# Designs tried in a protein design chat: VH-VL binders against Putative dimethylsulfoniopropionate lyase DddL (dddL). Part 21

Target 1, 232 residues: Putative dimethylsulfoniopropionate lyase DddL (dddL), of Cereibacter sphaeroides (q3j6l0)
Amino acid sequence: MHSLSERVEQLRLNDCPDWLYLLHEFDALYRQGSDGGSRPIRTHRKRVRDSLALIVEANPAVNDRPPEVKPVTAHLGRALDLGERGAVQGMSRALARVAGRLTWEYGYEKVPKALARKYAYCEILGPRGPICAERLILGFVLFAPSTTYPQHSHKDIEESYISVAGAWSENDAAVHAPGSLILNRPGLEHRITTGDLSPCLLAYAWTGSEERLNQPGMKLSSPRKARIEKGI

## First folded at step 4 (VH-VL)

Design Q21 (from D01 with heavy chain L99G W103S, light chain L96W; framework fv_dalutrafusp)
Fold by ESMFold2-Fast, scan of step 4:
Structure Q21 (fold): chain C 232 residues (1-232), chain A 119 residues (1-119), chain B 107 residues (1-107)
Amino acid sequence: as target 1 above (232 residues)
Amino acid sequence: EVQLVQSGAEVKKPGESLKISCKASGYSFTSYWINWVRQMPGKGLEWMGRIYPGDSDTNYAGKFKDQVTISADKSISTAYLQWSSLKASDTAMYYCARGYDYSGYFDYWGQGTLVTVSS
Amino acid sequence: DIQMTQSPSSLSASVGDRVTITCRASQDISNYLNWYQQKPGKAPKLLIYDASNLETGVPSRFSGSGSGTDFTFTISSLQPEDIATYYCQQYDNLPWTFGQGTKVEIK
C-alpha cells in the first residue's frame, strides 16, 4: 500500500468548541464580583479578563499535548463532582469535557516523593498550550486531601487562585471556599495546605511579560527558612 | 496617604560623588518596586532602573547599569540613587516612582530632585 | 529595547476640541501600555494603565485604546487644565521605555 503525505491544517480555537467553552468559563470565573473589595484584586481580575478577550479574539493555535496523568489525578473525578454542586459548577462542567485531553505535570525538576503523590498541575492556555498564548497562563492545580505544597515564589508574575472544589488555606491563614479568589503578589512566598476531607481543585491565572511567563522560575523553599521566619 | 518625598536640589562639579534619596510613607515599603526615572532639561522621560526593597533585587536599563547604583534601606523606608563620579551629561531632574506590582505602571511619584553638574 | 514613538510631537487645540495622540511600539506589546500626564514643573501622573483602563480619580474625558503595536490616547473635550505633555510607556519587557512625549497646548 502507498502512504500519502497528508496536509493538515493548524487547528485554531474557533475549531475547538470544548476548549472555547472552558475559556468562556474562565472569563465568567474572573467576572465574579463577590470578592472585588480590594483594588489589587479588582485590577487583577480585569487584567485576566481583558487579556483573555484579546487572546480569544485573535483565534490562537490549538496544539493538544499528549495526555499525561499523575497519581493525584485519581482524585479529579471526585473534585469535579464537588465543583458541580457548588458556586463554580459551569467551570467544573467545562473542565469535565476536556479531562481526557489534559497534560498533568509537576513543574519542578526534582519533586519530593511524598509531594509527587499528592499534587499536579495542568496548563490550559499559555506558552506551552494546548491553547497558545504568550502573556497569560490559565490552568488548574489539583491536590489530594491533607497536602502541604511547600513554600514557593516567583517574581514579575502576578498569580491568582480561585477555588473550584475543596477547602484550603495559604500561609496558615483562613480557609478558602469555592469561588473565592486569593491573589499572590510577585516575590512573596506562599504555602498551600489542603483540608483532610476532600481533594482540592484550584483554577489559577498568571499575568506577566512574555519573557517571564515562558521562564517562570519557580523555587521551592527549605523547611529551615520557614522555621526562621516563624521564629522557631 | 501614600507619599514619596525626595531629597533637595544638588549642584555638583564633574567627578564628584552624589547620593539622592526617596523616602516612602503610607504603605508597606518592602512590597512595592521603587523606580528611578531621568528627565534631561527639555527632554522626555527615561527609565533608569528599579529596586524591590523587600529583597534588594534590582534591574537597570543597559545605558545606566555601570553609571549608577540603586539601593534601599528598609529600616527608614528610603530608596537611593548614587553616582561615584558625576558627568555634565548627568544634569537632569530625577524622579522616584512606586511600581504597582509587576505591572510596571507608576501610581505614585516623588516631586523630583534637580541635579546640576557644571564647572 | 522596545522603542516607543509618539505622534504628533506637539499640538495646539481649542477648549472643547477632541484631541488624539498616537503611540507606536517597535514590537508587539499586547496591551502592556500606560499613559501619563506631566504638567509644567510637576511630576508625571498616571492616567491610563493596561492600554484602556482609567486610573482612579482621573476624569472620564481621558481614554485609551489599541493593542499590539498601535495605541491611541484621546481627550474627548479639551479643558484648560489639560495643558501638559503626555507620555506613553510600555511594560511588556525590561527595560521599561517611554515615548518621546506629546506637548498639548491651547490656541
Scores: ipSAE 0.008, ipTM 0.589, lowest interface PAE 8.7, mean pLDDT 83

Design Q22 (from D01 with heavy chain L99H W103S G104D; framework fv_dalutrafusp)
Fold by ESMFold2-Fast, scan of step 4:
Order: structure tokens, then C-alpha cells, then sequence
Structure Q22 (fold): chain C 232 residues (1-232), chain A 119 residues (1-119), chain B 107 residues (1-107)
């Protein structure tokens, strides 16, 4: 006879080879591309790698969240196909293995309707991720083509983006190549714009205190304020 | 030029139904929320709810959720506020106001519709 | 719901006076606060958005400041056309909520 009451099993990282493999690809991603990085970028890469190594060694609890999709996740397959043919092939394969287990979210209390159709993020490792950690957040952000992710900032959090697939620009700067790292310093506003032809998939890392990572305080800037600040 | 034009004043009895309108022009109707704000005689402003015409998504303030229905017709760029059964306590000026998707500040308002409910 | 409390509820001032109105939120709303002017018999008009930004076409004598829970709205030199009721409004959380209003009259 079937049991009407089954224990919900809590696993550890070493019991979850697909999650462990994904974290190994994060390590590889933050190890690659050290050519010409500034001291802050090199320090950030090392901070992420060192923190990740300690977390993996500790074999933390794994608590798969209920899977969630957002409208933008219809683009995930295309983004993974693009990544599979590029410099971040290993990461794309690792992410594909856990794609059905991801909890896609917005991260903001209020999300503009236009943005809600074109973006979402998922936390892989962190205070709210399936892999429990308090002093490092690792995850992904997915954007539809022609998306503007408006100006935003994080208090006392150092953030990096590494392109996995697709073309994008930060603060209207030059297009970033797959594998390159962009570092966002605490408290500084930044804006992301994606290209018209393909979705964009970014890996992200946040470093900061346990207090700050548990309560990141994410807020979006109004487009009217941004327009006035630019003098347009 | 951006405009929100509301329907004319209404005089009704308790128990009657009513539907008032807010017609938008001069902008992309489906890219902005339309909000309804009540002002009872001699009182302040009170947010009732809003609709995003692009997908007909609605949000209501708790006390109004079972009192009124907010709707929109994209083909004529018009939003509506409807009561199935009016009460004397519904006597008020009703304003529509838009806000852009990213920020909830009301940059354009309708002129208001006065609704009087009395026996 | 986030409660917005204005002070004072009414004031009388002379033309040329500096007028100050305060608005207090029951919880932290960052800078997600707007100020509106409502003249007798008319619809409200946006003056200040995101606590401190002046709306296009609004005279520079109007200003706003503050963050968190305490906000201030100032008219640096009151003009006859400024006689109105002024409202603060938060948009940090649904439902959107207004202060009770401050009526500004000429002495």
C-alpha cells in the first residue's frame, strides 16, 4: 500500500551532482578571463572563488524551491543553445541539467509590466537559493531581446555580471562579449540594455555581509528621474 | 496632447447601478495604468484601484474590491468604474488618473465625475 | 496599509511667506513619495515626484525633501494662486495611499 505520509527529504550538495556540477562551472567562469582586469575585478573574482570553495567544502543543505516560470523563461532554451556554441559551453550545459528545478523571480516588490514580460532572475546559491549560503549569492538573469533593465543599485553589495549568451551593454557602453566580467560597485546605479536579435543570459555574483545579502534593498529608478538626470 | 476626459455628473438613488468612464487620448493607452481615486465631499483623496489596459490586470484597495469593478476597452481607449448597487455613502467626486508603468505618480488627471446618491 | 499623516491639517499664511508642510509614513517608503496640489473645484495636479523632483512646468518655488518616513514640502514664497489643498502620496506598496491633505489659505 502507498504511504499517505512521506518524509520530505532534505539533501546535501554532495548528494546533488547536477547542482555540484553547476557550481564547478561557476568556479570555472570566475577563474577564466583574468586578462587585463583591474585590481577591483581581480579581487572580486578571487573573493567569489574563495567563498565558493569554502561553501562547497562545507557540503551545505540543498532545499529545492518549487519551480517557477516567468514569461521570459520561454527564451531560456534559445539562450542555452546560444551558450552551448560559445566560450561558456560548460556553464550552458550545466544550467540545462537543472533548468526544470529553477525558481524564476523578479526580486522587487513591484515590477513594471513592461519589465515583467522581458526579465527574470533565479538564485542558485544564497540565503534564498536551493543551495544554502549566507555570504555569497550566485545566480542567473534572463532577458528577452530589446530589453532595458532600468537603473538600479544595491546598498553595500558588490555585484558582477558575466555574459553566458546574447549581446548586452551596461550604462550605454560597448557590447560585452561572452565570458567578460562587468563589476558594479556598491551604491552605484547601473542599467542594462539587450540587443534586438537574441535573448541575453547573464551569470551574476553578489558579495557582501550576511546582513546585506539577506536584505539587498533592490529598488528601480523612475524613467522620468533618469531622463532629467541625463538632460533629455 | 495627453488628455483624460471623464463622463458627466450622475444623480442616482440607492440600489441603482452605474458605470462611469474615462477616455484617454494623446498617448499609448496600453502602456499606462489608469487609476480611480475617490474624494468624498469635504474629504481627502482615496485610492480605489487601477487597471493596466494592455492586459486588463487590476489591483484594488481592500475596502473597494467587493464594491466596484474596474474595466477598460482598448479599442476606444476608455477605462470604466462600475457599481452594481449604489449606496448613499458612494456620494463623491471620482477622478481617473494615469501613471507610467515604472512609477506610481499621477502626471495627468481627468476632470472628475460627481456622483450623487440620494433618495 | 501604509498610513500617511500630514501636518498641519490647515494653515493660514500671507503672500510672500515661506510655507512648510510635513508628511510622515507609518513605515519606511524610501523616496517613493509624491506631492499634489488641488485647487478648489479642480482635479489634483502633480508638483513633486520621488520626494524631491520638480515636475515639468511647475514653478521653482515648490520643493520637496526627505526620505524614509519623514518628508517635507515647501513653498518658498507663497503666491495667491498657491491657495489649495496639498497631498502627499506613497507608492512603495499597494494600496497606494494619500495623506489627509493640508489646506493652505491666505491670512
Amino acid sequence: as target 1 above (232 residues)
Amino acid sequence: EVQLVQSGAEVKKPGESLKISCKASGYSFTSYWINWVRQMPGKGLEWMGRIYPGDSDTNYAGKFKDQVTISADKSISTAYLQWSSLKASDTAMYYCARHYDYSDYFDYWGQGTLVTVSS
Amino acid sequence: DIQMTQSPSSLSASVGDRVTITCRASQDISNYLNWYQQKPGKAPKLLIYDASNLETGVPSRFSGSGSGTDFTFTISSLQPEDIATYYCQQYDNLPLTFGQGTKVEIK
Scores: ipSAE 0.013, ipTM 0.589, lowest interface PAE 7.7, mean pLDDT 85

Design Q24 (from D01 with heavy chain W103S Y105W; framework fv_dalutrafusp)
Fold by ESMFold2-Fast, scan of step 4:
Structure Q24 (fold): chain C 232 residues (1-232), chain A 119 residues (1-119), chain B 107 residues (1-107)
Amino acid sequence: as target 1 above (232 residues)
Amino acid sequence: EVQLVQSGAEVKKPGESLKISCKASGYSFTSYWINWVRQMPGKGLEWMGRIYPGDSDTNYAGKFKDQVTISADKSISTAYLQWSSLKASDTAMYYCARLYDYSGWFDYWGQGTLVTVSS
Amino acid sequence: DIQMTQSPSSLSASVGDRVTITCRASQDISNYLNWYQQKPGKAPKLLIYDASNLETGVPSRFSGSGSGTDFTFTISSLQPEDIATYYCQQYDNLPLTFGQGTKVEIK
């Protein structure tokens, strides 16, 4: 028996039951849902699940990053409470188990101060997440009430959001309820607006090449007259 | 219905220029990569390069980077493959194909353009 | 460049036979591999994407498996209309690369 040997041993996913449970809930989210014959959504769901299964089977390294908070994380407790009472309660409960270990951050090099107070994301699985993966990113985005998340697009990344808690709309259209999936195909711009009564917690998945996911090239829309009128 | 319709067969002499086309319909042309694939007579498939019509971004296989130019015209939903000076070794069937997404598969193909270069 | 090597380069089989072809990548490509069928005189057609997913409208006798560097494509019961050349293709990294093809013929 030598204590030093324990410090040298790399933690792997199978050594980390709370992370593994969280990934199990991601798998469950992406198994759920008939979607009226939409092939793109079914294809994306299967792509996420298949990629996740290969990653889990490989038992990847787990490297917890120092926990970090952002102003929006003051809303996390309420979002988790709402999610536990909703359609995707399993995910909310799994996330609660690791809440203190999360590294919340911003996806852009320069974030407007108003937006910086109202959103943050955390990567769970991916090149920069605690659970190492190169070709799939899984994580969460948290929004304060009454947040407008500006138009953005990903040319080389297929992205989905699944509502865990709160209400939101895309491009000022339909209101999305907990459990609904929105698929953002590469190159299509979208804008997110959250309701004014509660925070909004979204699970997200990005699929793409190793090269692209390491440098996602996230873009905020350039100012246009129409977008300026929408405050973006 | 998604369709990629390519220009007709070409017979050329070495040194001549050529531009062949791939006209897309039935989807948002600017939201998908268009790829060019070569197949020499009796041989397999070779990826040449691709273009994203939304911003005209291109990628080429190293072998083809200095041999051809890939371009697109958004106003008529058409992608192009062009040579400034053809060689006999350019004799091949040329296919255009749509990628489902950036790092995906070719879900739709054009019918092919046969290019014959001989003296 | 990622090199894709298929085996065999050609085969002859009888109607009803199980046909298996393999594809090997020169490096790990996860499950980022597709299979195409090219019938004489026609453009290629997607059969399998992401190593194991059957494309819509493709008969269930076609299947794919594998991950990493070694992949298998199977026709469980060969039909006359399956006479074609089959290609694997990786999309993990640019340039996109195809295997050299496997020509399937009926005895």
Scores: ipSAE 0.265, ipTM 0.717, lowest interface PAE 5.2, mean pLDDT 85

Design Q25 (framework fv_dalutrafusp)
Fold by ESMFold2-Fast, scan of step 4:
Structure Q25 (fold): chain C 232 residues (1-232), chain A 120 residues (1-120), chain B 107 residues (1-107)
Amino acid sequence: as target 1 above (232 residues)
Amino acid sequence: EVQLVQSGAEVKKPGESLKISCKASGYSFTSYWINWVRQMPGKGLEWMGRIYPGDSDTNYAGKFKDQVTISADKSISTAYLQWSSLKASDTAMYYCARLYDYGSGYFDYWGQGTLVTVSS
Amino acid sequence: DIQMTQSPSSLSASVGDRVTITCRASQDISNYLNWYQQKPGKAPKLLIYDASNLETGVPSRFSGSGSGTDFTFTISSLQPEDIATYYCQQYDNLPLTFGQGTKVEIK
């Protein structure tokens, strides 16, 4: 630890081939299924790809964060193994290369203890990710089997989830399999439930203004708060 | 069903304070951004800023961030636009508008407008 | 800020004429552009969203096209009730910005 240097050059994306490869797999993921989906889904996919291409071309700064694990990360190895055998194997392989460098977080000030043992997320590209960007966030969410991720919403942020491994449903809709994309509209609450046989790994993308992505204002719905407000 | 009703016309002198209102009905007030748009006499539309009433989060256009305050009272489903000290250049029609942000981003409902005249 | 420039600033046409208005963004906004109609003394009304989608209840003579930086709004057969100022508006980034408006009058 003799490196005291103000002269240490900032690492950039082109210096970090494993991170660059992961971003290539995000690009591929948002290109798949081009003949399917509604117009909003196709527009979102294109916006993610176009933003990502500009970011990669700009060769952004890379600031590795201290690696951090959460209880749910014990499931990461199995999730990656399942993804390796499925429709999005390239993403699983790319993520495995950087697995030890990820900073897993909750994103909320207070998390129910049951949920704290069953989920976490990590930002890969974004204002707080290892790869610096201000107008696009890319990352992953990992869930243990039989997890209910409560209702939450994001203001003026268009969010998508693409399944990498495992089965899940959103707002009690049809079960989603690897490769499927779910688009969440800005401001609408959504809830995720995972299947009981395997962990679930989702890739996510957020598009929005620089101001919104720097301060996303994530919120969990609270039955207690609703009861208090109703005077129950 | 959805309606935005704005307060009546105001005639003020430079230096006076003013607070105009936009009362929403027919929908979940806390679930949509309310935007304020200015139109000076004979001129086009200018976006001033917005508020999300659910948590009072605000965004302002740079030109307006030091000139006005946007607020909301969710107990009466009303958004506000306020000046601490009016200038003659504040003479304009002011509209409130609801932003539909379900994948698209457009103003689906508008208030009728509040005319503010600032003269000595 | 994203600057929106409309042309022409005003036009005069006869009933039944095809009217075309253009809107240019200072940077790529994909298809995140809306068109509004404002009749004298009234609040604006949405006609077209996401560059080319007609709002419910809006007559089919109104249409929009374009992507990226260049957008077009067309009235295929001008009617007397179409006398209004028309505005484009981007929602790609904050602050939200409008074009300066195009005043449409009937000869």
Scores: ipSAE 0.000, ipTM 0.432, lowest interface PAE 13.7, mean pLDDT 82

Design Q26 (framework fv_dalutrafusp)
Fold by ESMFold2-Fast, scan of step 4:
Structure Q26 (fold): chain C 232 residues (1-232), chain A 120 residues (1-120), chain B 107 residues (1-107)
Amino acid sequence: as target 1 above (232 residues)
Amino acid sequence: EVQLVQSGAEVKKPGESLKISCKASGYSFTSYWINWVRQMPGKGLEWMGRIYPGDSDTNYAGKFKDQVTISADKSISTAYLQWSSLKASDTAMYYCARQYDFWSGYFDYWGQGTLVTVSS
Amino acid sequence: DIQMTQSPSSLSASVGDRVTITCRASQDISNYLNWYQQKPGKAPKLLIYDASNLETGVPSRFSGSGSGTDFTFTISSLQPEDIATYYCQQYDNLPLTFGQGTKVEIK
């Protein structure tokens, strides 16, 4: 519902090789380590891959959104350069091909001014993405160095993050390397802190019902609640 | 390891109230939906509704929304199914079941069932 | 509500036979379909999830296939312990719904 063109020339995924290539790299990303990790992680990886395969086979509509930048997108070039050196080179290369077509946005009704300078996300596949899908969301989150993304949770949505570039930790736990997957269960609060030296680029996947993915409910926890949970 | 243990069989008269239980153990109770499924004698399975104990969110099948209340007590890892006024048509086996994942609607663990008989 | 229709409602087959049960959804449910086995007097048991994935500990003679609206459940070589009612179930949308069940008996 944002500045849609009146012209209805319909492109489909098979007409858009750069988008198709990017989805191929998402499949590869969720195929890595499929024999490792916990059962919930293995099940989630397969669920994302299976859903993606069905969507690709259906050759869905492609409706490029107007390109939009946020302050954090000044870091995108460096993040892609870091990804080219890392374990997930193919994803970095595929994303670089569509970089100028991305619609970067905020997931919340209101974002604190400090955070608004340090993060943004873009949906690639989903009800609001350029590649139309109703039961799977795939995208990216970009963070500036030294960013704390406040505690948040999702209802009825299972979420994963896979590091493409940069270092980060969740809930002040151990640092996660490029290629590692973190699975966030619905209703469980989590927060992200990025390293001091480099931007951080995460690929994300959301799985859930059509209704929930079309209107996900996201809420930021207060700073006080976050401090109490940390025992501070 | 993971277990769902349901309360014992009940014999009731029409108009009486009833609350049956499903006690969970062996996993994080607040992290999984608990579903309630009805099976009338000689009939198939009917999904009634579910609760997510972590935030007490509930979903009901339309047929059951005004007939039953689903609740949970986090302190004792127990989910409940309650009727304010039973009818003879409520005679059935009632199962509780855990969803494997939050969005996946498949049930990996089931309680043994609670038989509810409502007769005059 | 999404309606799930199974066929046949009942069947009788010999040990070693291939048994096929079908399930039809009233609308597209992608691969969000599960199969359960219920033995007399027991709670249901998950056999197949997401249309084609075999649950851990379930014998390999059980399999599932299909997507969209038409799904198939197969027992490649029927055994005596397979006497049960089998149910399909969708989770694409609320309310969650089951098929009416297929009763499998051995001759």
Scores: ipSAE 0.005, ipTM 0.463, lowest interface PAE 14.4, mean pLDDT 82

Design Q27 (framework fv_dalutrafusp)
Fold by ESMFold2-Fast, scan of step 4:
Structure Q27 (fold): chain C 232 residues (1-232), chain A 120 residues (1-120), chain B 107 residues (1-107)
Amino acid sequence: as target 1 above (232 residues)
Amino acid sequence: EVQLVQSGAEVKKPGESLKISCKASGYSFTSYWINWVRQMPGKGLEWMGRIYPGDSDTNYAGKFKDQVTISADKSISTAYLQWSSLKASDTAMYYCARLGYDYSGYFDYWGQGTLVTVSS
Amino acid sequence: DIQMTQSPSSLSASVGDRVTITCRASQDISNYLNWYQQKPGKAPKLLIYDASNLETGVPSRFSGSGSGTDFTFTISSLQPEDIATYYCQQYDNLPLTFGQGTKVEIK
């Protein structure tokens, strides 16, 4: 008697149309030029698109992680409904197809109780995501209404957020609409606050060195590196 | 305007100590890695190491980790490269350079260089 | 360490010629490669980043291509002011490493 999981052949991206469709929607998000953007924003958008194209062409392994939920995932259905009526409906529809297969997590060992009830993230493509990749991480962050995600910064990773659903602001500067990209450059601190009436769903991309993205957990011994890991 | 301004040329004897500087302006000094690059006379570029001034984290190329110390003073936005005991083989042009937007990145701004000559 | 090898080590060409320089990495570095120009007595200047992106203010005659281990830098129509040494540089892993340089001169 053998476990079915022990007998399953390795799946690849071309065998998984729902994952491939989701990646096509990520390409579409990072190809949109609604704000035009500065050189750093244009450079980041191109890095994400170029990396994603190379990854898709390579037909990488797909290794679905065990599904996991967090308290905030009770808001996912509402966020997806909101996204289907918004400017980036294709992404919302693609995510809905894989919703039951997602592994939601916090990103650090100790999370304040108030924050633990109001946010989580999931990696879609990356070293630990279901779609295996070394030099790019793509995923989602989900926030409950009225969430303040505390100031954080990354010195090792360039990070962007694109709004899929809900209203949010960064450092109280502006309310960001679906489709707009915010770039968190290494070392710059950002605080995210979500609106009072609806959850907020953000797509994120991380670009960085192969060493940092492809060696999970091996560099978490210093307080400085722990700070980076707490960033999402 | 982003600028990296390096200290002037130095002429030293073997065994002497030396500290050269790279003063940054026009951006958040604590938010970008500062790198040191050596160019020996008539030769190519060699990456020596870098510092993140926000927390003083450093990385060195293996060839240089026991030869030099990289430091920074964030109160005056200045990075340093130091030798406790110079050798004739340290004769070179030394550049500081800022990494761009990601961890590894590209060198988007360079200092003008500091020529160090070590001879008896 | 990732070794970067440039070919040729030097070349001479006429004004208006297409100049091609190659750079090979000892292992796959994806597109994490930059190209710099260094004129005599000056600091290096970034020309191309992430294998194929032209830096702001750099003339369009400069271009880059490639991924993985093999990369190409091209000057479509060589000008007198392009006399310089050109360096590739990888940033996929530490330590950061440069090619040995390619000296471009006019014949």
Scores: ipSAE 0.013, ipTM 0.603, lowest interface PAE 8.3, mean pLDDT 83

Design Q29 (from D01 with heavy chain W103S, light chain S30Y N31D N93Y; framework fv_dalutrafusp)
Fold by ESMFold2-Fast, scan of step 4:
Structure Q29 (fold): chain C 232 residues (1-232), chain A 119 residues (1-119), chain B 107 residues (1-107)
Amino acid sequence: as target 1 above (232 residues)
Amino acid sequence: EVQLVQSGAEVKKPGESLKISCKASGYSFTSYWINWVRQMPGKGLEWMGRIYPGDSDTNYAGKFKDQVTISADKSISTAYLQWSSLKASDTAMYYCARLYDYSGYFDYWGQGTLVTVSS
Amino acid sequence: DIQMTQSPSSLSASVGDRVTITCRASQDIYDYLNWYQQKPGKAPKLLIYDASNLETGVPSRFSGSGSGTDFTFTISSLQPEDIATYYCQQYDYLPLTFGQGTKVEIK
C-alpha cells in the first residue's frame, strides 16, 4: 500500500535496467583485447572500465531527457541490424532496447546543411547524458553512408571509437571493421569517412578532467578560414 | 631499452642564457609527452611543463610560463629547457621525464642536470 | 591549482616496521594519484599508480589506497634500501602537482 502511493522522486541507475544493461555492454566492449594491443590502448581500455565500474557501483542519478531525432536517425535501425550480425551484437541489442529514449544532437552551434543530414551523436553517460557522470563520457555517433566528418580532438581529453556497425576510415587511411578500437591522442586532428554501402555506428568514450569534459569546446576545421587567416 | 639522457652540469652567472637537453632513445619520441621537473636544493619536486614532440604542443605551470621555454627537435629525439636570463633562484636539479599521459605518471626519468647560478 | 599535502614531513623507523604516509588533495581527485620513491642522489621512481596499482617490478611490501581527497601509502616491512623521500602526485588537473615529500630514515 505505501509502496504503491510512494513514487521514487529521483530515478537512479539500478531503477533503470535497460540503461544498466547498456552500460554492461560498454564494459564488455572496453574489456575485449585488454590483455593485448599497445600499452596506450590497454591503459585506455582499463581506465574506461575502471571509471565505469565505480560509476555503476555508485548508482548515479538518471535524468530523463526528451527524446530527439535527427535526419540521420532514419539509418539507426539498419545500423543496429548490421551490428547484431557481428562481434558487437550485445551492444547492438542493448542499444535497440533504449533506441526510443535517445536524445540525438549535433554538438556544434553551426553545422553545414550537408553534414546535418548525415550525422548525429547521443551522450549516454556523462555531464549531459541521461546517466550522470563527470569524469567519463560514453555515447554513440551515427553516420549515413558516404559521410565525411571533419573534426578535431580536444586537448587534455582522450577519445576512443569502437566500431559497432559499418565500415569507416580515419584520414582516408585504413578501413576499420566492427569491433576495432581507434585511440585518438589529445590535440590531434582527425577526419572520419564512412563507406558507401551502409550506415556507420560508433561507440565513443572520452576521458579527461571534470572541467574539460563539461566544456569540451569541439569545433570543425575550416580550410577557407585557415587560408584567410594566412592572407591567402 | 628506453633511456632519457640529459646534458651535463652547468655553472652560470645571473643574467646569462642557458639551454639544457634531454635526449630520448628506445621508443617513438613523437608519441609521448616529455616533462620538465625542478628540484631546488633540499626541496621537493615541482612540475614545470611538458611538450608533445609530434606536434610541439606545450603546457606550462603558471609559475614557469614566463620564465622558461620548452622545445623539442624530433629529428634528433631531443627536448630542451631554456632560460633567456638566469637568476640565482634558478639553482636546482632539473629532470626530464616521459609521461604516460593517460594515467599521468612518469615512467622514465633522465638522470638530472644540476644548474648552479651564482655571482 | 590542486595542492597536495603529505604527512608526516619526515619519519624514522626500524627495519621491519610498518610505515604509513598520508597524502591529502585540496579537492576531489578520485583515484588520479601516483606515488614515487626518490633515493638519495637519484631520479624519482614510480611505485604506485592510480592510487592502488603496484608498478611492475616493485616489491609487494609497497601498497597504496584511498580515493577522493585522502590517500595512504604503506610499506608493510621497512627494509634498509627503502631509505628515501616519497612523493604523491595528482594528475586530475593541470598543472601536475606533487606533495612536499616524506623523508623516511632508518633508526
Scores: ipSAE 0.006, ipTM 0.450, lowest interface PAE 15.2, mean pLDDT 82

